# VHH binders against q68dx3r342to642, part 1

Every score and structure here is a prediction.

Target 1, 301 residues: q68dx3r342to642
Amino acid sequence: RDLCVVLLNGQHLEVKCDVESTVGAVFNAVTSFANLEELTYFGLAYMKSKEFFFLDSETRLCKIAPEGWREQPQKTSMNTFTLFLRIKFFVSHYGLLQHSLTRHQFYLQLRKDILEERLYCNEEILLQLGVLALQAEFGNYPKEQVESKPYFHVEDYIPASLIERMTALRVQVEVSEMHRLSSALWGEDAELKFLRVTQQLPEYGVLVHQVFSEKRRPEEEMALGICAKGVIVYEVKNNSRIAMLRFQWRETGKISTYQKKFTITSSVTGKKHTFVTDSAKTSKYLLDLCSAQHGFNAQMG
Unless a header shows other numbers, all headers, positions and changes below count from the first letter of the chain; antibody chains aren't numbered by Kabat.
ipSAE, averaged over its two directions, is called F for ESMFold2-Fast, E for ESMFold2 and O for OpenDDE. V2 adds 0.75 times the mean of E and O to 0.25 times the DockQ between the complexes of E and O.
Where letters were taken out, [cut] stands.

## First folded at step 1 (VHH)

Design a01 (framework vhh_etentamig_d1)
Fold by ESMFold2-Fast, scan of step 1:
Structure a01 (fold): chain B 301 residues (1-301), chain A 122 residues (1-122)
Amino acid sequence: as target 1 above (301 residues)
Amino acid sequence: EVQLLESGGGLVQPGGSLRLSCAASGFTFSDYAMSWVRQAPGKGPEWVSGISGSGGSTYYADSVKGRFTISRDNSKNTLYLQMNSLRAEDTAVYYCAKDESGTYEVSDFDYRGQGTLVTVSS
């Protein structure tokens, strides 16, 4: 039986497995193929409604596979069984990572999250990050470059919403000029600067999931951000997220789930905050993710 | 030794009301969330309503919201479901269930009781 695992470098890896294969077996095969040694930061996830849901290593693939996958072991299905290798746990500083390949994976993940608008920051920082990525991946500005001749595609370095707001031509000009003036960092040094910049962002390492207010109006969209530091509650308006409140783990009293509801209680105020998810499975997943992130935070000190 | 005994079901006309009760024993009742689950003839079980151990939080399926009210009396180890504006589609055997995991799945509840039959017919 075949499944596709999407790696952070954009590579699609076909993995052969059987009916009894577990997520853990696939994870081991994929991370071995990618030559990763610091495995604690990584996980396999499936994507649902543009959100990533990490899978436990003990989960059998047949429990999460598309309908018909079990019955068609020899045929390439039109229904693709796709998983993603992603970073689940984000360190506060890249200096905590022992291997350059692990740091490179963090760079690739953050690059992708910026471009896919999963990690948001202001325009000035987006342009800075785009230039750093261009420096890291392309190298120094070409000395003989003709101003009217493009040497990179703006959509590979700047998120679509900023391109739409500024126009592609203006982005091309601004990024090219910044690249011309910056010719200081290259390769790994530029990637490390990219990591330094992103690790200072308030939304760095935050895994975001859609939720709704308990008072539930269909038009009231919220999001929960779950990270090593705790939980962030966002109000979502016009595709932008505004942090409404933050729960550090130290200040969190209890997290409970009941059916489609997820409740977090402040240990400081005693106040309960209840959110509605799309399913009991999603609510339980959010509780399990919180438990995992809290455990990671305690482990890293 | 968890025991749950449902009562209060019966025949009622559309638009009518019934109050179900569930007497619980064999565990510390106030420590557990409780649910009502129903099973219509020839269909699988459907979660109806839930209540936290303290009684401070209540939850309802969209199909019953605004019509049913769940409550509990921890001093009497009893769970209640007040059913108003009953419809033919509410016809089912109603079970109370102890929530051991805090997450709803039919397999995660202890259905020790026999259930109580509710028939809504004109």
Scores: ipSAE 0.000, ipTM 0.159, lowest interface PAE 11.2, mean pLDDT 82

Design a02 (framework vhh_etentamig_d1; at its last look DockQ between E and O 0.01; V2 from the best seeds 0.00; counts 0 for: pae E 16.3 > 2, placed apart)
Fold by ESMFold2, look of step 2:
Structure a02 (fold): chain B 301 residues (1-301), chain A 123 residues (1-123)
Amino acid sequence: as target 1 above (301 residues)
Amino acid sequence: EVQLLESGGGLVQPGGSLRLSCAASGFTFSSYEMSWVRQAPGKGPEWVSGISGSGDSTYYADSVKGRFTISRDNSKNTLYLQMNSLRAEDTAVYYCAKDTEYEVTYGEAFDIRGQGTLVTVSS
């Protein structure tokens, strides 16, 4: 049966597999196609409500496939099985990545996360990152540019929310001028500077998932950020999130779940913090994700 | 008013079997995870086993895994613990416990309300 895997460069890879095949088998086929060697940072995920959920390698595809995937004799778009190759574990510095192709994958995902507003930073940094991406693709400012004719579409480099706030015209002018004044960078050199800037962001490497407060039943929503350093608790208002609490793994005494509830206990204060998720499956996933990120932190530094 | 009534304890030889029951009332039984907790003489409470509200998921302490089986009958509001291959260290008062509606952790705070049922394993 056919499975679609979306790669970080935007390619859609069709993978042939048996209904008894595992996620691991698909992962090996996809990473082999992409010539990736540093595999420990990557995983296969499905998307649910703009959030990525990573799958264990031993999971059978039949357990997660949409209904009708086994019974699709013709190719239709109504019931396709799509997974995503994503970075699950983010190194603290890109220099720890031994292969340029691995660093390129980090660049691709971080750029896409910036554009799709999964990773937030301030306006100055958004413009800087847009220029770095432009330099990675085009190199130096075109010397024969007559007027500020759009040699690029702003939507490919700057998130839609910033374009709306500044207007497309002002973004075009500002990015073009910043590109003109920038030092000579092209290709991988520009990508490395992009990585250097993004790895210093507060939300670098943070996997964000929606939750709700146990004591609140308000329209107000919350989020958990799970990363190599620990867990961040966000309050979400007006489509923005504000970090309210941070737990380094050393400060975390226990994590537990029951039905739709996820509880984290501080080893420093002894206080329990309980959150409500949309399902028992999501609660278990968040616990497993915390365990995986904690283990990565111990190995990576 | 939540009521839990344990029964089925007794004196048994090592290697023997017992089946404990817990009759529940005063709450929607099928909505709550239930647990068995035991307390040996002079010791604190020890979590033994747990079961989800629907009965689909069961959990066991390592000390009893493979020997004990937890089950429930939601139509009779009754929780069970089948204990096989009993050992002297299983001697304790056994309690059933209702978890709270919104909070539970295995091996931690339990809502114990019955008198328990004594299980004694000795030759």
Scores: ipSAE 0.000, ipTM 0.108, lowest interface PAE 16.3, mean pLDDT 82
Fold by OpenDDE, look of step 2:
Structure a02 (fold): chain B 301 residues (1-301), chain A 123 residues (1-123)
Amino acid sequence: as target 1 above (301 residues)
Amino acid sequence: EVQLLESGGGLVQPGGSLRLSCAASGFTFSSYEMSWVRQAPGKGPEWVSGISGSGDSTYYADSVKGRFTISRDNSKNTLYLQMNSLRAEDTAVYYCAKDTEYEVTYGEAFDIRGQGTLVTVSS
């Protein structure tokens, strides 16, 4: 049976597995293939409703596989079973990463997150990051450019929403000019600067999941951000996330789940904050993710 | 002109302590992340520790975590490294480094650094 794993570089890797194969086995195969080091930072995830859910290494693939996956050969019309290699744990500083390849993976992840608008960034920084990415890939501004053809595609470097607002032509001109005027920086150095800039963003390393208010006010879309530092409660309006509450781990007394409900109790105020997820499975996942992130923070701190 | 001047190095026995200082001038000190980097004889540069401009965030290499403490006094334009429980493997020239356009975390020295101060840990 075939499973597709999408790597951070965009490569699609076909992995042969059986119905009894575990996520861990696939993870090991993929990371070995990619020669990745520092595996602790990485995880396999599946995508649901534009969100990524990390999988436990002990989970059997048959438990998460789409319907019909067990019946191979797959009829051409069936949805391919696709997993994603992703960064699960984000270090606070790139200097903590020991291998250049690992740093590169972080760079790739963050580029994707920025482009796909999972990680919020203001317009100024978005353009800056676009230029850094160009520097990483092209080095200095190409002087011998045939003036008539862009040397890059704006959609590869700038989020779609910003392109829509500014127009593709304006973005092309502005980013090209910024690149032309940029200091001599290329390759790994440019990637490291990219990491440095992104690590300063408020949502850096935050894994965001949609939740609902317990009071079932349909009008208020909320999200939880889970990261090494704690949990963030967001109000979501017009595709924007506004941080409403922040719970550092030291400020978190208890996290619990009951069916679809996810509850955080403040150790400072004693207040309970309850959110509703789409399933008991999701609420449990969020709890486990909190535990994992907390553990990671403890190890790195 | 950016200037960095390291001091505080010396000879210490294993288990001993030293405090390094770096006097900075020629730039707005509080606006930049600062780092300590060391280079042992015959080895490449190694990133040791970093601190944010405000001083609210600190970072350490695994090799020094729990033993070294980075701090800064922005009013004095000074960076510090408190080194406790020193080991022979900590022997190196220690450099203060300012954030530069070129980031160096492994294998190369920072572009903007001082002359360094020698730390020797020996019985």
Scores: ipSAE 0.000, ipTM 0.261, lowest interface PAE 11.2, mean pLDDT 88
Fold by ESMFold2-Fast, scan of step 1:
Structure a02 (fold): chain B 301 residues (1-301), chain A 123 residues (1-123)
Amino acid sequence: as target 1 above (301 residues)
Amino acid sequence: EVQLLESGGGLVQPGGSLRLSCAASGFTFSSYEMSWVRQAPGKGPEWVSGISGSGDSTYYADSVKGRFTISRDNSKNTLYLQMNSLRAEDTAVYYCAKDTEYEVTYGEAFDIRGQGTLVTVSS
């Protein structure tokens, strides 16, 4: 049977498997192919409604595969089964990573999250990050460059919303000028600067999922951000997230679920904060994700 | 009201076997994932094993993998833990739990309601 795994560099890897294959077996094959040695930070996820859901290594592929995949494995490409190799656990500083390939994967993930607007920051930082990515890929500004000729595509470096607001031409001119005036950092050094900048952002390493408030109207969209440090509650307005509440693990007593409800209980105040998800499965997933992130935080010391 | 009643514990010699049972009532048993959690004297709770509502998927802590087998009988609303090759470090009070709560203070995900069943492994 055919399974496609999307890597952070954009490569689509075809993996051969059978009905007995586990997520863990695929993860091992994919990370071996990618020559990754620091596996602790990575996981395989499926995407649903533009959100990533990480899978347990013991899960049988046939339990999560699209309808029909189990029955006729060699018939057609119409029943495409797609998973993503993603970073699940984010270190506070890149210096904790031992291998350059691991640091490069973090760079690729954060670049992709910025471009896909999963990680939000202000306009000035977005432009700075785009310039650092140009330094990483092209090195120093080309001395023979004619200012009117493009040497890069703006959509590969700057998120679409900023391009729409500034116009593609203005983005190209400003980013090119910033690149011309930029430091001599290139290659891995530019990537590490990119990581340092992103690691200072409040939303760095936060895994975001849509929820609704139990106490407010269902049309008032919210999101929960789950990370190594705790849980963040967001209000979603005009496609932007505004942090409303932050729960560090030391301030969190209990997390519980009941059907579609997900509840966080403060260890400081004893107050309960309840959110509604699309399903009991999603609520249970969020509880499992919280447990995993807290365990990771404790492991880091 | 949710009720969980554990049984089957006792004194056993190292290398021996025991089968634990948990009788559930007050909820639709087959709709919930169930776990076994243990607490050794003077230590915090440790998750041991989990099973899906249908019984098709099972999960084990590394410390018990290959030695313990979790199962369920949805027609009888009963959860089981078959424990083989028991060791002194398996000595603990064993609880069955619904996986609906995560106690952040202890780092464990469980919903413990019963008194548990004591397993003592000693020569």
Scores: ipSAE 0.084, ipTM 0.564, lowest interface PAE 5.1, mean pLDDT 84
ESMFold2 (binder alone), look of step 2: mean pLDDT 79; pTM 0.805

Design a03 (framework vhh_7mjh_2)
Fold by ESMFold2-Fast, scan of step 1:
Structure a03 (fold): chain B 301 residues (1-301), chain A 122 residues (1-122)
Amino acid sequence: as target 1 above (301 residues)
Amino acid sequence: EVQLVESGGGLVQPGGSLRLSCAASGFTFSDYYMSWVRQAPGKGLEWIGRIYSGGSTSYNPSLKSLVTISRDNSKNTLYLQMNSLRAEDTATYYCARGEDTYSIEDSYFDYWGQGTTVTVSS
């Protein structure tokens, strides 16, 4: 049977498995192929409604596979079974990572999250990050560069929404000028600076999931961000997330689920904050994600 | 009335494997998530992992590659499989009952077993 795993470098890895194969077996095969040693930070996830859901290593593939995958062992189907190798646990500083390949994977993940608009920041930082990525991947601004000759594609470095707002030509000119005036950082040093800049962002390492108020209204679109430091409650307006509440783990009491409801209790105020998800499975997943993120934070602290 | 009884502990060599069991009685086992927690001599409690009524699991990230939690609702029994045991895994292992609730400082449990001792030594 065929399963596609998308790696952070953009590679699509075809993995052969059977109906009894576990997520853990696939994870081990994929991380061995990628030569990763620091496995703690990584997980396999599936995508549903543009959100990533991390899978437990003991889950059998047949329980999460698309309809008909079990019955069509070697037939090409329009319904491909696709998983993603992603970073589940984000360290606060890249210096905590022991291997250069692990740091490179963090760089690739954050680059992708910026481009796919999963990680938001202001325009000036987006341009700075684009320049750092140019230095990491292309090197220093070429001295013989002809003004009118493009040497990179803006869509590979700057998110589409910013290109639309500024125009492609203005982005190209501003990024090229910033690159020309940049310091001598290149290669891995530029990647580490990129990591340092992103690690200072409030949205760094936040795993975001759509939730609803108890009275589901169009004007009350919300999201929960779950990360190593705690939980963030967002109001979503257009494509912008506005942090309304931030719960550090030390300020978080009990987390409970009941059917589609997910409730966080403040340990400081005792106040309960209840959100509605699309299913009981999603509510339990969010509880598990909170437990996992808190456990990770406790080990790093 | 509610009882949780762990078994399967003992002396094991470093690098060995061990499977612990927890027999539950006095309540509808399938209505509750169950957890494993351990306590090394002179140390605090360390949460190992949780399994929900439907079989979904959640693990302490530092331990997930070394342990597997499973359950058999027809037998009212919870299991913990441990592989590649180290001296640092020497502890008393407890099973604990909970509802779909997590306490941030510690996993919330309303009932605990008496514990089963695992000693890893050569």
Scores: ipSAE 0.014, ipTM 0.376, lowest interface PAE 7.1, mean pLDDT 83

Design a04 (framework vhh_7mjh_2)
Fold by ESMFold2-Fast, scan of step 1:
Structure a04 (fold): chain B 301 residues (1-301), chain A 122 residues (1-122)
Amino acid sequence: as target 1 above (301 residues)
Amino acid sequence: EVQLVESGGGLVQPGGSLRLSCAASGFTVSSNYMSWVRQAPGKGLEWIGRIYSGGDTSYNPSLKSLVTISRDNSKNTLYLQMNSLRAEDTATYYCARDLETVTYDSTGFDYWGQGTTVTVSS
């Protein structure tokens, strides 16, 4: 049967599998195809409501496949089964990554997350990151630039929301000028500077999921950010996330779930914070994700 | 505590080769990013290249075909191999611990050696 895995470089890989195939078997095939050696950081995820949910390696594909995949595996255009190869565990410093291809994958994901507005930062940093990406992917500023003939497409380097706020022309002019004045870095050097800048962002490596407060009105959206360092509680309004609380793992007591409820206890104050998710499955997933991130943090220390 | 000591500079003929050394003490080079930077008389700093903690290297595109950076972890020493030297390569060469930035103004480096001078002439 056919399964589509979307790679960080945008490639769609068709994977042949059986109804009994596991997520782990697909992960091994995909990472082998991509020539990845440092597998610890990566996982396969499905996307639901613009959020990525990582799958356990022992999970059988038939348990998560869309309706009809098992019964009618030859229906290509209908009931398409799509997974994503994504980074699940983020290192604080790219120097911990031993292979240039692993660093390149981190660059591709952070680059994509900036463009798709999964990772937020201010306008100044967005322009800086755009210039670094342009330097990494295009190279040096063209020696003979012709006015009114842009050498790049703004939408490939700058998020749509910033283009809308500044106008495409202003973004093009500012990015072009910054590129002209850049430090003559290209290729991997520009990518590594991009990584260093993104690694300093408050939301770097944070996996964000929508939740609701047990005590808030239904229209008041919240989010939980789960990362190597701990859990972040966000208030969400419009397209903005504002960190309200931060729990480092050492400051985190018990994390528990009950039906649609996810509860985190502060080891500092003893206070319990309860959030409501869309399903018991989502609450259990958040608990499992917290356990995985905490384990990753302990392994890095 | 932290020290970087460059050596191996001297007079070399055009077209010749030279290998510079940088002995580190007070920290482990294999756990850090290390760069080579040079300064020609009366000119600004020019970044040559970097070796990452994992052992991969990155070079200034203008110099990539002429230089190779390596290290010996057992000696805690960094090396710069230079080939096909030209008069324009005459400069003081510095070894620096790299904070993951490349600037021609030293802001991206926290420890520097005293430098070793290379003169390319007949």
Scores: ipSAE 0.000, ipTM 0.102, lowest interface PAE 22.9, mean pLDDT 82

Design a05 (framework vhh_gefurulimab)
Fold by ESMFold2-Fast, scan of step 1:
Structure a05 (fold): chain B 301 residues (1-301), chain A 122 residues (1-122)
Amino acid sequence: as target 1 above (301 residues)
Amino acid sequence: EVQLVESGGGLVKPGGSLRLSCAASGRTFSDYAAAWFRQAPGKEREFVSAITSGGSTTYADSVKGRFTISRDNAKNSLYLQMNSLRAEDTAVYYCAAEEYTVEIGSTDYDYWGQGTLVTVSS
């Protein structure tokens, strides 16, 4: 039976499996194909409503597969079983990664998360990151560049929202000028600078999920960010996130779920903070993610 | 909902070993954090060990290095391997479960078993 795994480089890998195959077996096959050695940081996820949900390695594929997959996926794309290889655990500094290929995977994911507006930062940094990506992929500004010949597509380097605000032409001109004036970093050095810049961002390594206040008013749209350091509570306004509250693990007394409710209790104040998710399954997933991130943090120090 | 049934209790000499089992019935045991508690005659119930849905373990200081908690989600079961048993370990042992928790602070479990008696005597 066929399953598609989307890799961080954009490649779609068709994996052969059977109804007894586990997520872990697919993960091993995919990471072996990609020649990854530092597996601790990676996981397989499915996408739902533009959010990634990581799967446990012991889960059997047949329990998460679309209907009809047991009899072979339908030949239509609507019945295609698709998973994503993603980074689940983020190190505070790329120097903790031992292999260049692992560092490259971190670059690819952060690059994509910036582009797809999962990782937020200001316009100046977005333009800087775009230039660093151009340095990594094209090297130095092209010799004898002419105004009538664009050498890159802005939508591959800059988020759509910024292109809409600035216009594509303005973005192309500003990014090209910055690229021309930049230092002569090449390939891996440009990627490492990109990693260094992104690792300083407040939302670096934060896995974000939609939640609602208990009253579920439109004005109270929220998100939870779950990362190695703890949980962040965001207010969502006009497609931007404002951090309202941060719970480091040492400041967290208990996290619990009941039906669609997710509750975090401060060990400092004893106050309970309750959020509503779209389903009991989502609430339980968020708690499992919190447990996994807490365990990862304990290993990191 | 989850119903819990303990087994494996019995009489053992000091220094001996016992393995307790807790069978969960109901739907998805993998969705629950689980723990072992014990209650000696005339005393309050005390915490022994806990395991999160993700597999992270916690132990009371009195049992660290002697007891090992584990789970088998495929069998809907929780286990407590007790080694180097002491007279002070004599108690009724209870299995407890709650819907997902991170063991950073105090917990209050939603579901409890009936208990299994462990007696350590010469």
Scores: ipSAE 0.011, ipTM 0.214, lowest interface PAE 9.0, mean pLDDT 83

Design a06 (framework vhh_gocatamig_d2)
Fold by ESMFold2-Fast, scan of step 1:
Formats: sequence, C-alpha cells, structure tokens
Structure a06 (fold): chain B 301 residues (1-301), chain A 122 residues (1-122)
Amino acid sequence: as target 1 above (301 residues)
Amino acid sequence: EVQLVESGGGLVQPGGSLTLSCAASGFTFSEYALAWYRQAPGKKRELVAGISSGGSTVYMDSVKGRFTISRDNAKNSVYLQMNSLRAEDTAVYYCAKGDEIEVYTSGSYDYWGQGTLVTVSS
C-alpha cells in the first residue's frame, strides 16, 4: 500500500506500507528520512475541513485510510491517502531546541502557518515577517536591482488577504523597501529572528478547531485554541478570530465530553463553558489534545 | 536507490557452518536496522534474525543459540553466522531493511536482495 506524507518543506514523500502498518511506524520512517532527532515536538496528522487532526502512534493505517485503500494499493504520490508531518508541541523559545534542523522545522511551520492564515498578526508584523523570510531565503537586497522588475513573488511571502487589502504592487514596493533598509541578516540568523518574532505572538503554537456555542445561536461560530499554555475561546467573525477567554492550565478545572459536547470548567470562577463540535469523535479528540498539551507544559516547566 | 547483495550460501552437511554476508548501499547504513529472512520450499518467508542500529538483536526461536547476526558499519555489511545447521534450515536467505516501511521520493527502496540459497543435506 502507498500513502503520501507532506513535509514542512513542501516535499511529498511516497511511503510503501502494509495494511497492518501503524501511524507510529510511518512517523518513525518519515522522521528518519528527514533526519530529525528531536521527535517529541512532531506528529502525523490528517486534514479535515482545513483543520489538522493528530494521530496516535498505535493507530493502524487501515482504520483511517480512505475507502478502498485496503483493497486497492496506490502506486503514486498523487493517491487520496495523505498525511502531514507537523509540529504538535511548541516550545516558548527556540533556544530550548538543541539541533539546527529542529529550529529550521519550526521556522518552516510558522512561515507556512502565517502564509496560509492559520497564525494571525497585525499588518506591520506580517510585513516584517515577510522581509525576514525574504532575507532567510534570498539573502541581502540585490545592489543592481531594476525597480520596475520584481525579484520575488509577493504571494510567496505575504498572505493573500493582506495582498488583496494593499494590492500586489503596494506590497511589492513596501516589502522591497523594507528589505533594502534591513540590516545584513541572512540564512539561519534571519530564521531565528523570525522565530523570536513569532514566538512572542499571542497565537503562537495554538492549534485551532471550529466549535459552536451550546446556546442555540445560528450565526455564532466559535473556535477553540489549544496550546502548551492552555485553552483560548475565540469568536469567529468576518473570517477573523477574536479571543474572548483565555484559560491557563492552572485556571482550568475539569474538562469533559459527552457526545458532541466539550465542557471546560474554570477553577477560578467555577463556571462551566460548553461547546458543540461536529461529532463525538471530534469532542473526544479535543479532550485528548488538551491532556497532551497540559502534559507537555508540565514536562517543560 | 537502496541495494542489498547477499553472498555465502551453499551446500553443507548437517552439523556444518556457513556465514552469510550482505553488502548494502544507497542509504546511511549505520542509521537503519537490518534483518535476515528465509523462505523454504512451499513455505512463507519468515524472519530469522534482526539487528538494530544500536546493536540489539532478535532471533527466531528455532535458531537461538545456533545463529548470530552482526553488523560492520565501516563496511556497510550485515552478517549471519550459522552453526549446527539442520535440514530444516534449508531455504533461500534474504537480506532486508529491518523496518516494515519503505520511504522514497524519486526512487524505490529495495527491501530485499536477490537471495542466497542454503542447502543442508546428506
């Protein structure tokens, strides 16, 4: 059987496996192929409705594979069974990472999350991060640059929503000028600065999933953000997220699920907050993700 | 592309000894587990012995104490020393990457070499 694993550098790996192969076995093979040593931060996930769902190592591939995969082994990387190697646990500072390849993976993940609009920040910071990525990937501003001819594509460095708001030409001019005026920072140093900037963002390392209020409001779309620090409750409006509540793990009481419901209790106020997901499976997943993130936080501090 | 080339098979009388060798190329040998499998006439292929990158070993019950698997990372080679051979050990022996999963991007990995025949007779 074949499956495709997408790496953070954009490479698609073709993995041949058996029907009985586990997620853990694929994870080990893929991370070994990628030469990763600090494995605790990474996981394999599948994508559903633009959200990533991390898989447990003991899960058999046949339990999560698309219908027909067991009977019809795929031969190409363009098959319908796709998994993603992603960062599941985010450290508060890149200095806690021992290997340069691990730091590079964090850079690639955050770079991608900014570009795909999974990590939000203000316009000024988005432009700064775009310039830092340009420094990291292209190097210093070219001395003999022709102003009328672009040396990069704006869509590779700035999210589509900002390009639409500013126009591509204005983004190109602004980023080019910022790049020209930047200090001579390149390669790994530019990546580390990018990490430093992103690690200070309120939404850094937050894994976001769509939920709905238990109170029956047809237009009320919400999201839960789950991270090393705790849980964030978002109100979703006009394709943007507004943080309404933040629970640090020390401020969280009991977290429980019942069918499609996910409930978190404040240890400070005693108040229960209940959310509705698309399925009992999703509610159970969110509970397990909370336990995993809390455990990670306890191990790191 | 991963290649595994076995050698050392032959005809031997019961109680004799043979050493099988497997020369590997196309991957960073020291980072992977290697294994020896065998397939007897009319039977399914079975794991005989395995060795991890760190040197930990596993053996089929019927060969424990008689066979020894070892590796030489400087030579990109894995070996199977077979002592006190029995008629039941007659099989084609295959060298394999010890994991059950192949990962590739532009080429295929060959889990298996072409095999080397061991006959214990007379």
Scores: ipSAE 0.000, ipTM 0.317, lowest interface PAE 12.9, mean pLDDT 81

Design a07 (framework vhh_8k46_1)
Fold by ESMFold2-Fast, scan of step 1:
Structure a07 (fold): chain B 301 residues (1-301), chain A 124 residues (1-124)
Amino acid sequence: as target 1 above (301 residues)
Amino acid sequence: AVQLQASGGGFVQPGGSLRLSCAASGFTFDDYAMGWFRQAPGKEREFVSAISWSGGSTYYADSVKGRFTISRDNSKNTVYLQMNSLRAEDTATYYCATDYEITEYDSSGYFDYWGQGTQVTVSS
């Protein structure tokens, strides 16, 4: 049986497995292929409605596979079973990562999350990150560059919403000019600077899922951010997230679920904050993710 | 590790009664809600009943409302399901489950929040 695992470098890896194979077996095969040594930070996830849901290593593939995968041992023209290798646990500083390849994977994920608008930041920082990515991938500004000649595609470095707001031409001119005036930083050094900039962002390492407040209209979009430091409640407005509440783990007395409801109780105020998800399964997933993130934070000290 | 042990199932005729018990260990039982779920052959697990950590609130699926009663004894770390007026469609494996409090969990290892099931067969 075959499934596709999408790697952070964009490679699609075809993995051979049995119908009885576990997520953990696939994870071991994929990370071995990618030569990753620091496995603690990584997980396999599936994508639903543009969100990533991480899978437990003990989960059997047949339980999450698309219809017909179990019965068809050969590759078909029907739906492909696709998983993603992603970073689940984010360190506060890249210096805590011991291997260059691990730091490179963090760079690739944050680069992709910025580009796909999973990690939000202001316009000035988005342009700075684009320039750092150019330094990492092309090195210094080409000396023979003609101002009117494009040497990169803006959509590979800047998120679509900013391109739409500024226009592609203005983005290209601004980024090219910033690149021309940039330092002699290149390769891994440029990647580490990119990591340093992103690690200072309020949304760094935050895994975001759509939720609704019991008290708000269903059309009003909210999100929960779950990370090593705790839980963040966001109001979503005009392609931007505004943090309304922040709960550090020490400020969290109880987290519980009941059906589609996910409730956080503040240990500081005693107040209960209840959110509605699309299913009981999603509410339980958020509870499990909170437990995992809290455990990671405790382990790091 | 969280452990939940369900017991009390058996064979009974329609209209009969059974009382299920779920013995809990490995966590601060008094701080968590407890529930019962069931799974009939070839069907998904379905919610049956739940009780708050204090015992002050109880919830029932429409199919069992008025026939089943959930209760808990915090001194014994046990939750009970009293099943009256049993029907053939109540035939299933019954499981107990708990919600957890984040401050109680270690980052090492896996926890099974679903206990060992107990089989209930209602037939003539």
Scores: ipSAE 0.000, ipTM 0.128, lowest interface PAE 15.5, mean pLDDT 81

